VHH binders against o75319. Designs and how they scored, part 279

Target 1, 181 residues: o75319
Amino acid sequence: GNHIPERWKDYLPVGQRMPGTRFIAFKVPLQKSFEKKLAPEECFSPLDLFNKIREQNEELGLIIDLTYTQRYYKPEDLPETVPYLKIFTVGHQVPDDETIFKFKHAVNGFLKENKDNDKLIGVHCTHGLNRTGYLICRYLIDVEGVRPDDAIELFNRCRGHCLERQNYIEDLQNGPIRKNW

## First folded at step 17 (VHH; framework vhh_h_nbbcii10_fgla)

Design z41
Fold by OpenDDE, second read of step 18:
Parts: structure tokens; C-alpha cells; sequence
Structure z41 (fold): chain B 181 residues (1-181), chain A 125 residues (1-125)
């Protein structure tokens, strides 16, 4: 159905670009059918996403959707010029190695093909926080060699909300490095 | 997991037209725009030749010099199908045509990961 995700209204729609990276995190935009259940100031559509990104003087070059459902918006709601990747990611549990690999592969591919621009990788789950934060931090730790605490702090600061789930935090801080390419 | 199935091959006279189709499964064009799809061909006694390629976003296409202006690569997201429209066919276009996919998000210089079984195109008077 078109019910608003729990606690969705509690989170900032869009974070800030993470300095030194091409990442920006945001909560899931909702298609028009959800607007009936929202106050005007609460609405956050795919169009609103692009407007907010533009207001930050940024441009999206890739959207990675980590939600485990397709009910929030359709790929057709996005400009065709912006690559879109759906990675079905189960909530509340640490993503499996395949999911992590898919994410890393997508990011690396984007960076390889977008060296001549400064377009951003937009990443979102439902709230744009836990799954999103984990995978971004996992990438920074495993691929860029960033200290776990630094990665987490950077994400939290830029997203405007802190990672909430202890299993994600624990895995990032003390878990093994996952296989890359 | 990912499967590609070509169809549309056959016998055609020089100057004729043919449209090849490649039905993709295991991923969807709409939800995975970070793929690349391509057509290859192998003529009798010849090596594999790249014919055309298209990005998942549709923002870029590639054509071999030998087919530029005659062939058009396209995709239909609603059908999850890749096409190769072949016009002004020549005898030298005779080959087995293969559909291939890079998934996810591989550059054009990388090898394709998935291949179809191929469909035969014969151009003869």
C-alpha cells in the first residue's frame, strides 16, 4: 500500500555531500500517491530530491536504491539521464557479502567512468541512515582505507543523523574487511 | 542467473532489412540502469567482432565502422529486450550474432559477462 514508512518524517530529506567523497545520502523519496497522506511541508518526491540537490549546487550522477520494496517510487519518476541501480537490501541485518560487493562494484564503476566530472552518488534506503550509512562506511573502510570511527563520524555529520543500529556499528568497527575486486 | 536469448535471425537478400531481438532475464532494464548491452558477430572463419553497444541509461551508443549508418541498437524497458535493427544488409554481414551484457556497471573496455547462444543471419541473393 501507500502507507508512509514508520518514522520517515523524523529524518532530514537530504544530507550533505561527504567531503573527500562523491557520496550523498537521503531518505527515500515518495511518489505522488503518497502526498495525500502528507502535509505540504512533509512532501519529498523524486522531483523534490533533485531540487534539493540542485540547491546545494550539486548534481546526481548515480542513484543507488537500497530499499527492499518497489512501492515508494518508480524508476520512471527519475530522469533517464541519471543511472539508477536497485540493490534489494534487507533491513536491520548487516548486508551480506554479495550486497556489499554489488555496492562496491557500482561505486567503483561510477568513479571510473566519471573522472571528468563531479557528479554525486546518491544513496538511499528507507530513512537513508542505517543501511545507507553502513554500505557507504563499508566502502570507505574497505576500499579507501578510512578508519572506521572516522567514516562513521563523517557519515553521521553529513547525513545529520547518527547510525542507530549497534550491529551495523559493531561490524564496521570490529568486523572483517570484505572482499573487494 | 542472467540469461540472454537472441531471435530474429534468418535468410535475407542484399539490401534487405532484419531486426534482431535479445530477451534479457535475471535483471531488469528499468531497475538496473548501470548495465551495458552489446551485439557481437562471428562470420565463418573469422573472429568475434563487436557490432554495437548501448549503456543502461541510453546515454551512449557505440557502432563498429562497418555498420555505422546501417545498424541501430536500442532497448525496450517494458519488454526487457535489446534490439538490433539491421538495414542495407550486405553479404559481409553474414554471421552468427550474439547478445552480451555487462552487469553491473562495467566499462566498454571490459569483457562482457553474459552471452546468448547466438542467432544466424545469412545475407545472400
Amino acid sequence: as target 1 above (181 residues)
Amino acid sequence: QVQLVESGGGLVQPGGSLRLSCAASGFTFSYDRTYALGWFRQAPGQGLEAVAAISGSGGSTYYADSVKGRFTISRDNSKNTLYLQMNSLRAEDTAVYYCAAKYPWLDSRSEYDYWGQGTLVTVSS
Scores: ipSAE 0.122, ipTM 0.555, lowest interface PAE 2.0, mean pLDDT 91
Fold by ESMFold2-Fast, scan of step 17:
Structure z41 (fold): chain B 181 residues (1-181), chain A 125 residues (1-125)
Amino acid sequence: as target 1 above (181 residues)
Amino acid sequence: QVQLVESGGGLVQPGGSLRLSCAASGFTFSYDRTYALGWFRQAPGQGLEAVAAISGSGGSTYYADSVKGRFTISRDNSKNTLYLQMNSLRAEDTAVYYCAAKYPWLDSRSEYDYWGQGTLVTVSS
């Protein structure tokens, strides 16, 4: 289906790089077939994503797609030089340990292989907010030792929107640390 | 041309240890850290099973539950060689072991397209 995701237009397309990290968050890009339902200023295709990242004087080195669907854009239309990682993540539920560990594994591997450059890890779900913010904050808390409230504040500020799901926020603030990854 | 050549297989007693090596050519581990490397095995009459994998930088590893705590995957970028240290071997570990490479490793569009010819490991008394 070519229907625009609910509330997708309510969110900024791309946040800013989170200082002290390699993360940048954005909402799901929509392929050309969605453009007939969008005004020109509302369009946010995969090409638009890369243009907006360049406008910030940044470069993507990895895209992590957390949506539970493949209907929004074709990974084949992304540059061959930028790895695309799909981690199917169900919305509304706090991501399970397997999903968290897959995310941490990918981030750790990217950082080890890209220590000689400053390329970013782009992370998105449908809105680039709840699943995206949860997994980025979970990484900062569990792997980098950032205080939960500091991680959440940093994400909210840089994304330009606050995490909305109370269960995600509560897990980050009060939940167990997943230390192995 | 990418080539992977396994060595180190053979007959070993239950409880023993064995180290497999995989020599890579056509790419270099020190420059081409975007390759993931892994070990797969196929026991007689069974399908292919993933055993262990390591990222291009060596910063991330995966192990199948059946080998966790007994096997260790490692890489030596200066020697262009991947290793599998197998300890506490069991009869059920008897299989042909294959070295494989995935490029780029952090890409859901990529597959393990580069394979060695395999080395036989027999665990028997």
Scores: ipSAE 0.311, ipTM 0.732, lowest interface PAE 2.5, mean pLDDT 88

Design z42
Fold by ESMFold2-Fast, scan of step 17:
Parts: C-alpha cells; sequence; structure tokens
Structure z42 (fold): chain B 181 residues (1-181), chain A 125 residues (1-125)
C-alpha cells in the first residue's frame, strides 16, 4: 500500500550533519504516490531530501537505507551519482552482528574513497531515529572510540529527536563492543 | 553471510551456446548497490582473466575484448541471480569460470572478496 508510515509526520525530515563525522540522518523519503495524502509542507520526497541537504550546504555521497520494506521509494528515484545501499533491518530488535559489520564495511569503504572531499553518508530507517541512531552510534563507539553517552547525545542533538527504544540505548551503553572487522 | 553458487558449466561444441548462473545470498541485487558483480575465468596454464562485470546498480557493464559481442552479462533481481550468456563459443573459451562479488565497490583499490567455487566450461569438437 501507499499508507504513510505510523508517526512519520511527527519527525523532522532531515537532521544536521553530526560534527566530527560524515553522518547525516533523516526519515524515509516518500515517493510521489504518497503525496496525495500529504499537505505541501509535509511532503518529503527523494528530491526534497537532496534540496534540504543542499540548503545546509552539504552534499550526499552515499545513502544507507535501513528499512525492512521497499514500498516507500525506489533507488531509481535517487540521483545516479549517489550510491545506495539497502540493509534490511527489523525494527524493535537490536541489529545482529552481520548487519552491524555490513554497515561498518560500507561506511569504512566510503570514507577511504572520499578522503579528498566532504560528502556525507546519509542514513535512514522509517523515522530516521531508532535503527538509524543505533547503527551510527554503534559505529562511533566501536570504530571511532567515542564514549556511548557522548555518541547518543551527539546523535540526539543533531537528529533533533531522542532515541526512543530502550533496548537499543541499553545495548549501546552496556552491551559488548563489536570488534572492528 | 555472502555466498555465491555457480551452475551451468559443461561440455559444448564450438559455435554452441551456454548460460552460466550465479545464485547470490547474503545481499540483494535490487537494492545493495554497494556490490559489484563479475565473471572471471582461468584457462589451463594461464592466470585469472576478467570476462565481464556489472555494476551494483546494474546500469554499467564491462566486457573483455576477447568476448565482446559474444557474451552477455545480466542479472535477475527477482531471483538474485547473475548470468553469463555465452554465444559463439570457441576452443579458447575453455576455462574454469568464477562468479565474484566486490564489496564495497566504492573502494576502487579493493579486490573481489567473495568468490564462487568455479564451474568448468569445455569447448571441444
Amino acid sequence: as target 1 above (181 residues)
Amino acid sequence: QVQLVESGGGLVQPGGSLRLSCAASGFTFSYDRVYALGWFRQAPGQGLEAVAAISGSGGSTYYADSVKGRFTISRDNSKNTLYLQMNSLRAEDTAVYYCAAKYPWLDSRSEYDYWGQGTLVTVSS
């Protein structure tokens, strides 16, 4: 169906770049078939995503889509110049090690090939909050050595919304560090 | 876990056709644009040769000069399967054919990380 995701309108479309990182988080863009159920100011298409990022004087170099569905937009709706990675993640569950390592591998590969520019890694799930925040924070903690509370605070501030899932927060604060590779 | 499983190799006559398949698991062709996919071959007494490649998005293809116009690389996103359609086969095409995936394709210096077991193609009268 073309039903708008539950609570999708409650979230800011795009956060701010997380200082000291290449990450920017946003909620899922919705293709044109969803626009008939949205006011003009509520629309957030793939085109709107790129416009909002340009308005912040930023540029996307990679999109990582964490949704467990293909119904919201198609990769073909994105500029051909921007790589797209789909990592199917189930909401509510802490992502497994395979998913975490896949995310880390994609991020590390992007950073190695983009050391000469400032392009961003855009990460989204449905709301751009729980799965998105978990994987970004997990990367910062495990790979960059950021303290868990600092990573969470940075994400919350830049996203404009706080991580909501207690099991995700608990894993970030007290769970095992997954080895980098 | 990324796995590549090849099938379709065998004995064919010169001028014949053969289709190789590579079933992929652990990633999705439609949406995992970070993976590049390709076919490589190794003929008796020779090194590994790139035959054909298809980008993670499926929009770009590469062919070695030796096979251009005869071989076609394609993918079926619904089956998560990579194909190599081989037409007008020659004795020189005799080789073990390998399916390979490169992850991430973004790192231009990285080599193909995931390889199938190989499937033998023999072109002989």
Scores: ipSAE 0.000, ipTM 0.197, lowest interface PAE 12.8, mean pLDDT 85

Design z43
Fold by OpenDDE, second read of step 18:
Structure z43 (fold): chain B 181 residues (1-181), chain A 125 residues (1-125)
Amino acid sequence: as target 1 above (181 residues)
Amino acid sequence: QVQLVESGGGLVQPGGSLRLSCAASGFTFSYDRAYALGWFRQAPGQGLEAVAAISGSGGSTYYADSVKGRFTISRDNSKNTLYLQMNSLRAEDTAVYYCAAKYPWLDSRSEYDYWGQGTLVTVSS
């Protein structure tokens, strides 16, 4: 259906680029059919996403969609020049090793193919916070060797909201490193 | 689980045309645009040869020199199917043709993760 996700309106549409990385997080954009249920100032469409990114003088090179549904928008709503990757990720629970692996490989593949530019990896779940934050931080910790607290702080600051789920935070701080290959 | 099933192979005379199909399941072309699909072939007594490839966005294509101008790779998102249109077929095009897929985390030099069982194309007078 076209019901607005719970608490979706409470979160900033788009975060800031994470310094020292190619990541930017945002909440899920909603296709036009959702606009009927939103005030004009609450609307955040795929078009709005790209406009907001442009306002930051950035450019998206990849979108990773972590939502566990396909009802929010269609890939056809995005420019053809921007690759779109769907990684179905269950909410509330720590992503499994396969999901983590897929995310890491997607990021690594992008970085390998985009060494000559500064395009961003846009990552979102429903709110662009918990699943999104976990996987970004997991990558920074496991692949880039960033301290867990530093990764979390960086994400929180740039997203404009803090990771909320204790199980995600605890896994990032104290959980095992996941295999990268 | 991703599955690829080729079809459309058969016997054709030199100069003839044939269209191969690869029906994909386990992922969707429209929602998984960050992928690559390709056709490979193996002739009798020969190694595996890359024939053609296409990116998920459709913006990039690759063709082996031996098939450039004769073969065309395409996809239909509505049918989740990859195609290889083969024109001006030659005897040396005789091979088992395989469909393959990989995701963007696999670079261009990496092996494809998913393969079909292949379909035989025989070009003979």
Scores: ipSAE 0.009, ipTM 0.286, lowest interface PAE 10.0, mean pLDDT 90
Fold by ESMFold2-Fast, scan of step 17:
Parts: structure tokens; C-alpha cells; sequence
Structure z43 (fold): chain B 181 residues (1-181), chain A 125 residues (1-125)
């Protein structure tokens, strides 16, 4: 149904830009039909997302939606000027190599096409934490050569919440580097 | 205006190979990398099925599970042409094959709005 996702209220709506990168992470925005179940200060619509990012003096150039559903908001609620990329990922499971490759390719393509601006890549799953943090950290480790613990610490600090799923953390720390080129 | 024209379809025996080509006009592959390009097919009595796609930067490819390892999608930016190399063809690959383009490639809201007329591939023995 139109029920609020479990624990969604427990997380900050939007993190901060991860310094040295173009990434910003956030929890899933909820379309206006969910607002009847939320106090005014709990609302986080697509419009609220853009307002909060603007309040940080940042601008979104791409949204990557990692949820396995389309019930939370309609992509049409986003500005036409900001590309929206859907990558269906199942929660609890480490994303497969094909999903990791799609994410890396999208990020690389965005960066090449946006070399002359400072627009951000916004990434979210339901809570903007586990799947989101995994794929961002995987990119930093595999493509940018960041040490796993440093990538995880940077994500945790900027998101304002720590990665929770041990299988994701274990894969990032001790798994093989996924070289997809 | 974007236009796509397919060629290379025909009759082939099971286990054989065919190469489909799609000539694009109205945009340039080398400069308009924001287009995603793909191949779709429609078998007799079936709905439209995505077969393969290649990203605007050419660095990412998608294949339907039914064709992985047998079909290869590629693009030649200098010739403004998309290709589908089809190997180890099976009777179930019989379909009209369509070339399609989507803009911008990074946007899931964008649909494949630019379509060719289709080329028939018949695999029979």
C-alpha cells in the first residue's frame, strides 16, 4: 500500500556532499499522497529534496534510484532537467556484478558529460544507507582507488548514519576489486 | 529529425549467423553520446522484447538472458551505425528486429521514442 517504509522516519532525509566526490546520498522521497501520514516536519517530497540540496548550496545533475519499487514517488515529479536513472536492486543482498557495472558506467558517463560544472550525483535506496552506501563505496574503492575503510568512514560521516549490513561491509573490506573494464 | 533504418535480415538455418545493421540520421554518434541505442524484437504472436542495448558512451551493454553469449551489440560512431551480431541462431529467435534510440540515455523516464521500420529474421530448417 501507501504505508510509510519501515524505519524511514529514523533516518536523516539528506546527507552532505562527500568531499572530493560528486556524490550525495539521501533516503527515498515520498510523494504527496504519503503526507497524510506524516507531521509537517517529517515530510520529504521530491520538492523537499531539491530544496534541502539547494540549502547546502549544491545542485543535482543526476538521481540514481536503487529501490526495487516505484510506489514511493513518480519519476515525473522530478524536474525534466535532472536525469533519473532506475537501477532495480534487492535489499539485503550484495548487488551483483552487472548492477555494480551499471552503477559505475552511469557515474563515469555523468562525470564525462559534466566536467564543466559541479553538479552532484544523488543516490538513494529506501533509507539511503545500505545499498546506497555499498554502491558509492564500491565505486570509490574500485574506480578511484580509495581504501575500503576510508570510503566507508567518508560515507558514514557525510550520510550521518553508519552502514548497517555486515555482508555489505565485509564485501567492501575484504572482497575482490570489481574491475569491470 | 532522428531516423533509424535497419538492414541485414533474412532466412538462416539453426546454428547460423546474421549481422543486422542500423543506420542513424538526424544525430551523430560521435557527438551525441547522450543517446542510448538498442535492439528489440517481436516474435509471431508475442509482445515486444528488449534484446540488447548499448549506452550513450558505448561502455555499457545490456543483453536479454535468452541471447547472452550468442548476440553482440556494437556501435561504430564514425559510420553512425549500430550493429547486432547474431550467432548460434535458434528457431525461437525468429522475429522482426527493431532498432531504437532513447534520449537522454541516463534518464529512465526517457523511452525509446525513435524506431526503425524493422527487419525480419527467420530461423528455419
Amino acid sequence: as target 1 above (181 residues)
Amino acid sequence: QVQLVESGGGLVQPGGSLRLSCAASGFTFSYDRAYALGWFRQAPGQGLEAVAAISGSGGSTYYADSVKGRFTISRDNSKNTLYLQMNSLRAEDTAVYYCAAKYPWLDSRSEYDYWGQGTLVTVSS
Scores: ipSAE 0.270, ipTM 0.705, lowest interface PAE 2.8, mean pLDDT 89

Design z44
Fold by ESMFold2-Fast, scan of step 17:
Structure z44 (fold): chain B 181 residues (1-181), chain A 125 residues (1-125)
Amino acid sequence: as target 1 above (181 residues)
Amino acid sequence: QVQLVESGGGLVQPGGSLRLSCAASGFTFSYDRGYALGWFRQAPGQGLEAVAAISGSGGSTYYADSVKGRFTISRDNSKNTLYLQMNSLRAEDTAVYYCAAKYPWLDSRSEYDYWGQGTLVTVSS
């Protein structure tokens, strides 16, 4: 439909860069067809996303879209210079190992190709919170060796909202390390 | 130089099966994981249609709704070959089938830059 995602207005559009990493999280941008349902200050289009990133003196080098739908915006609405990767993930369930592997492979590939710049990996789901926070924290824990509580705290602070799904938090704190690339 | 060479096309009866192969050279599936691979087809009088794709890691596949449950895309890294297993073939599957590759696979918007010559599949009694 042309309906605004449930609770989408409850969340800040874009978080801050997570210090010591290349990650920045945000909620799903909405193409112009959604703007008739939004006040001007509520609009968050693909163009608005890039403007907000520039306002923080940052630059996107990759967008990873974790939504299970194509209805919110078209990849063609993004600048030609920024790669776009779609990883279909279902909400509510902890992402499976194949999804985690795919996310890690994309991040590692980006970092290897962008070692000589400071461009960011932008990650979003619908709200930029649960699936987004899980996969970013999973990467930091499994690949970078960050302690689970530290990864979660860093994400929460920089996103401006705390991870809400207890099963995601539980898996991050007590679940197995996913060692496969 | 990247080259893709297709084989396995031919005449098959409705309900039959065919396996298409695409031998790649100029890059290797095992070492050059940055390439995405796919199958496209063009039916008589129609435009080019994406049929199936497999990501550079092999962990992600795509299928057109018209072929889901009937076609399977796979790759053999040791043989540097992409496959399309086509089951329960219908007259509507009659088309020239093309193997294609793009680099880098990370960008879902990017075009497939490398194409095979095509192989004809005819589904007819």
Scores: ipSAE 0.000, ipTM 0.148, lowest interface PAE 13.9, mean pLDDT 86

Design z45
Fold by OpenDDE, second read of step 18:
Structure z45 (fold): chain B 181 residues (1-181), chain A 125 residues (1-125)
Amino acid sequence: as target 1 above (181 residues)
Amino acid sequence: QVQLVESGGGLVQPGGSLRLSCAASGFTFSYDRIYALGWFRQAPGQGLEAVAAISGSGGSTYYADSVKGRFTISRDNSKNTLYLQMNSLRAEDTAVYYCAAKYPWLDSRSEYDYWGQGTLVTVSS
């Protein structure tokens, strides 16, 4: 159905670019059918997403959707010039190695093909926080060699909200490095 | 996880027809923006050969010269399945046929991201 996700209104729509990276996190945009259930100031559509990104003088080059449903918006709601990738990611649990690998592969592919520009990788789950934060941090830690606490702090600061799930934080801080191939 | 599973291979006489299917899971043709879906084949003792490809939107197709006019690539989004209709089969079409998927963030010259296990097609009298 078109019910608003729980606590969706509590989170900032769009974070800031993570300095030194091409990542930006945001909560899931909702298609027009959801607007009737929202106050005007609460609305956050795919169009609103791109407007907010533009206001930051940035441009999206890829959207990675980590939600486990397809009901929030359609790829057709996005510009044709922006690739869209769905990675069905179960909430509340640490993503499995396959999910992590798929995410890393997508990011690496994008970076390889976009060396001549500064377009961003937009990543979102429902709230753009826990699943999103984990996978971004996992990438920074495993691929870029960033210290776990630094990755987490950077994400939290830029998203405007802190990772909430202890199992994600624990895995990032103390869990094993995952294979990059 | 993303999986591609080919089926429909078998033994057929020269001049015969066969339709291969590739069932996709872990992504959807209608929802995910795919760069391309393709069929490849490897004959005994030969290298991998591109056979046919279809763009993510379905608006463009490509065929190897060796199969042009005989093979047709198509897809059914409702079934999340890619097809290869093979007509006027020849002995030289004997090979293991693979389906593959490519995502948009890689250029057209890059390797496909996901591959099936393959299905054997044997054309013999």
Scores: ipSAE 0.006, ipTM 0.251, lowest interface PAE 11.5, mean pLDDT 90
Fold by ESMFold2-Fast, scan of step 17:
Structure z45 (fold): chain B 181 residues (1-181), chain A 125 residues (1-125)
Amino acid sequence: as target 1 above (181 residues)
Amino acid sequence: QVQLVESGGGLVQPGGSLRLSCAASGFTFSYDRIYALGWFRQAPGQGLEAVAAISGSGGSTYYADSVKGRFTISRDNSKNTLYLQMNSLRAEDTAVYYCAAKYPWLDSRSEYDYWGQGTLVTVSS
């Protein structure tokens, strides 16, 4: 079935661009087959995602999908002009070093190719919160040298929701910097 | 137009080593957009098997379980060349080896669209 993800309706569809970065976070878009279970104001399709980004006067240049499933929307529903990167990331557990390095590599590669524009890196998991917030904050801490508490606060403010997983927060605050990236 | 040309194949004894090279033309690794690059092989009577892949910046690599710890993929952007260092070769590594390129590397929807003609590696005494 096309069951709505648990608590998906509890989260804002799209956060704001994180100032000083190229990141924007959002919850997973749901393809049209889910809309019969949603009120019109609850709908958040791939098309709705791009419309909401445009309403903020922003443009997506890359989508990084961290969900461990392909059931919510088809990558083919996204514009062909916007690269789509799938990094299968299991929920609940802190992402492993391989996942962290893949994420960092994708971000660095995007930034090198897009240094003469202002296009955003859109990152999502199911709720656009825990896996999404962890990997964005991990990048800011390890690559940009941001203090852990500052990275977390910036993400929470811009996403409009606070990271919920205590193990993720603790790894960001007290865990080692992953310098080999 | 994109072209990939493999070299370095040949006959080698079990336990030996070979280094394959793949020269790219029609695009540049450092000047143009970033390509993902990979090595695939096809043994006699078998299907195509992914062997190794390297991301656009060279920071991420993939290896098939059958070659992990024995093979190393690398790229030299200044020479526009992809390499596969093959160590501890086994008879089961006998195959035609193809290099392939995927653009853009960031897009999981894209397939490897550009392929070389292949180079034969035979592991036999």
Scores: ipSAE 0.152, ipTM 0.621, lowest interface PAE 3.7, mean pLDDT 88

Design z46
Fold by ESMFold2-Fast, scan of step 17:
Order: structure tokens, then sequence, then C-alpha cells
Structure z46 (fold): chain B 181 residues (1-181), chain A 125 residues (1-125)
């Protein structure tokens, strides 16, 4: 559609890089057709995303888009040199094992081929919070061996907003490890 | 799982043209842009040679020096199909042509994740 996502304006556009990792989280960029509904200070286009990342002296090497829609921006709106991965995830539900494994494989592959640079993996859903925070934390817990509470705290601090969905938090803290390597 | 099926090979005379197709299943070209796609070839008794590659976004292409200006790689997201348009064919282009797919950050040609079965192209009078 043509509507701004509910509560989208309530969230910071882009967080900080999560120290000790290659992750940075942000809310969904909105293509130019949405800008008539936004004040200049509220605009966050794909171009604005890359400008804000550069302002932090960081560089994106991969974007993982977790939204269940393609209406907010097109992959063609991104630089041709930045890989883009779409993983369709439904909101409200904890992502299934197939989704979790696809995310982990994409991250591991990127890290293997980018070990001699410091480019970031950008992850977003609609708000860059619940699905985004879940999958990043799940990766840190299952692959990197980070304690669940430490992963959540790191994400919350760097994103500038706390994970809101209790079922996601509960799964991260007490759920099974989805370890396939 | 990813599966690739080539078609369009055959016999052509020197100077002729052929278009190869590679139908993909197990991933979608339109929104799963992470897969890079390429064409490789192997002549009888020779090793595998990279011919052309196209990025997941379709914006970046690679061509071997031997085919630059003669071959064009393209993708059709609506048909989930990769193409290789081969013009000004030469006897040395005779080979089995393979379609291959990999994540775009895997730069090694030998490390392509998925391969088709191959299609034979013979350039001969």
Amino acid sequence: as target 1 above (181 residues)
Amino acid sequence: QVQLVESGGGLVQPGGSLRLSCAASGFTFSYDRLYALGWFRQAPGQGLEAVAAISGSGGSTYYADSVKGRFTISRDNSKNTLYLQMNSLRAEDTAVYYCAAKYPWLDSRSEYDYWGQGTLVTVSS
C-alpha cells in the first residue's frame, strides 16, 4: 500500500553497530512514494539508510530484509554492489527453524567471505526490533555462545529500543538451541 | 533444494548464434537476490572454464576474455530463468555448458553451490 506502517515513526531509523559483531539493525526504509506523508525529518529512504550508516563511519556489505511484504521499497532501490537477501517472516510468531537456519547460513557465508574487511550485516523488519532482534540474538546465542540475557541487552542498547514481544524474549531466554553445526 | 536445468544447446556453424536457458527451482529470482548465477563450460579432455556470471541483483556481470563482446548473460525474474546469448560462435566454443548458482560472496568458481547437468554446444561446419 500507500500507508506508513503503524508505529514506524516511533522508532529510531538506524541503531549502532553491535560491538564484537558485524550486525547493525534498522527499521524498514520507505521509497520516495511514502515521503508525501512524512515531514523532512521523518524521511528514511534507502538513500537515507546508506547516508546514516556512512555518518557512523560504517559500510554495509549485506542487507537482510525480514518483512513479509515488498511494498515499502524495492531491491532495485539499493546499490547494485550490496547483496540483498529477502527472508519472508510473519510478525507475532517466533521464526521457525527453517527461517532461523537460512539466517544463520547467510550470516556465516558473509563472514567467511568478508574476514579481511569490516563491512556490516544490516538486518531489518518493519520496525527493526522484534523479528530483527530475535534473529540477531538467536544467532549470537546459538552460533557465538553468547548468554541470552547478554545478547538481548547488547541488541537493546545498540538498537536504542528494547525488544517488545514477550514470546520472542521467552524463546531466547528459555527456548531450545537451534544448533545445526 | 536448488535445482538447475539447462536447455538450448545444439549444433551451429561458425559465426552462428545460440541462446542457452537455465531454469531454476528451489529459490526465486525476484526476491531472493543473494544467489549469483553463472555459466561454465568444459571441452572434451579439458578443465572447467568460467564463461560468464551475473550478480543476484542483475546489475553486475563478468565475462571471460575469450567471450567478451560475443556473449551476453541475462536473467528473467518472472520466469526464474538465466540466459546466455552466444553470438559469433567459433570452433573453440565447442563444449558442454553448465549453469551454476552460488551466494554472491562466494568468489571461487570451483565453489559454486549448485550445478546443472550440462548442455552440449557444438560449433562445426
Scores: ipSAE 0.000, ipTM 0.148, lowest interface PAE 14.3, mean pLDDT 84

Design z47
Fold by ESMFold2-Fast, scan of step 17:
Structure z47 (fold): chain B 181 residues (1-181), chain A 125 residues (1-125)
Amino acid sequence: as target 1 above (181 residues)
Amino acid sequence: QVQLVESGGGLVQPGGSLRLSCAASGFTFSYDRPYALGWFRQAPGQGLEAVAAISGSGGSTYYADSVKGRFTISRDNSKNTLYLQMNSLRAEDTAVYYCAAKYPWLDSRSEYDYWGQGTLVTVSS
């Protein structure tokens, strides 16, 4: 109930746009009811997310929420102009092929519909790190042909934190390309 | 100012080889600015044709069916230069060859943002 996620305060709220891509990663925004447990400088609401993106001279065109819960914020807390997609992912496990397919399909659809602009795909899980980094890197490797180590290094630099889960890193470096859509 | 300058074009005999270079100025081929790069050509009286492309990371390459096995695309980020090695040239390869760059890499505009002036390649006896 309404408690701050473990270690959530340890992570930078939002990273930088990953150069050469439409991706930007961030930790889960927390709706206003959580702010009573946070110092002003620790607050990261949906409004704060959009303000920080604007401060980078960027604009969100899609949010992909990878958390397995709706307790942190609701889609209605986001501007009506920004599409929201929920893909339920369990932490600790490498996302399954169906989840990977859904993510790739959403990204490809967004890029097709947004040919005439430079809007970003915002991706988050609880910390914006392991599930988020895995799916972004998996897309870059499988769809864009990026070398695994290059994808991981790019994500780590832009997020400002390194992928922590060894099973995710191992799958990205040595696992098969997913072509089962 | 961003600029791409092609060089290496000229007259070659059928079956010969030629290497085209594309030098970039006003930006760098760095990991932090991963431009997707390509070669296009336009034969006299024909439309623009994609020949070869290399991803921003250098990990993926594309070749038109007409040039597969004969042409090789490569990039040297330390020299800020893109190359096209052209082997086993045919009369049908006669065209003006253009270097092009696209950023961001996942550019859903599907168009190349920067273009060179072109370099003429003539394959004849």
Scores: ipSAE 0.000, ipTM 0.135, lowest interface PAE 17.0, mean pLDDT 84

Design z48
Fold by ESMFold2-Fast, scan of step 17:
Structure z48 (fold): chain B 181 residues (1-181), chain A 125 residues (1-125)
Amino acid sequence: as target 1 above (181 residues)
Amino acid sequence: QVQLVESGGGLVQPGGSLRLSCAASGFTFSYDRNYALGWFRQAPGQGLEAVAAISGSGGSTYYADSVKGRFTISRDNSKNTLYLQMNSLRAEDTAVYYCAAKYPWLDSRSEYDYWGQGTLVTVSS
């Protein structure tokens, strides 16, 4: 369907690169068929995503799509030069250990293969906020040893919106480190 | 590839019964009980309307007032199939019926993400 996701218009399309990391977060791009329901200034297609990244003097090397749907855009809508990884995640629930492991494995693999460039890992869910912010912060805490509050503050500042789900925030601050995965 | 495929539609006389099935592939109903599954219909010249929904978590169901007491939604997780049992059918029930899935059930901000192709039900003599 081409129904616009609820509250999608409320969020900034693309955040800033998170300094000291290879992460950039954004809301889900919407393919051309959705543009009939959007004003020109509200459009955010896959092409618009890459243009906005380029405007920041950045380059995407990987997109990780955390949505539980394939209706918003297809991998074929992305440049062939940019790898695409789908990790199906259910919104509002803290991602399970299998999902966290898949995310960490993908990030680690990208970083090992891209140590000679500065390309970014683009991460999105529907709004580019809760599932996206959780998994990025979980990676920073568990793998890079960042303090939970520092990871959350960095994500919130760079995304331009604060994590909204209290259960996600609680898990990041007080939950176990996922080392046994 | 995620797909929902409806079947069981057809021509039935007023007062008759039909059972619609929705076979899911590319995901499983049993894995995450926080999903919602539902049936929608579109009558000729009308908009899309919700008919019935069932949650994975807690077994909650919803029915439109127009079908309450006549239709029953159910699921068989072992067969990855959603059902709509339609009894006491009326001419007004004539529509294309769609199955759909959304995550999660309890979040009013979530939307139905996966849709079937539809199956036609005609109630007429």
Scores: ipSAE 0.000, ipTM 0.097, lowest interface PAE 20.0, mean pLDDT 83

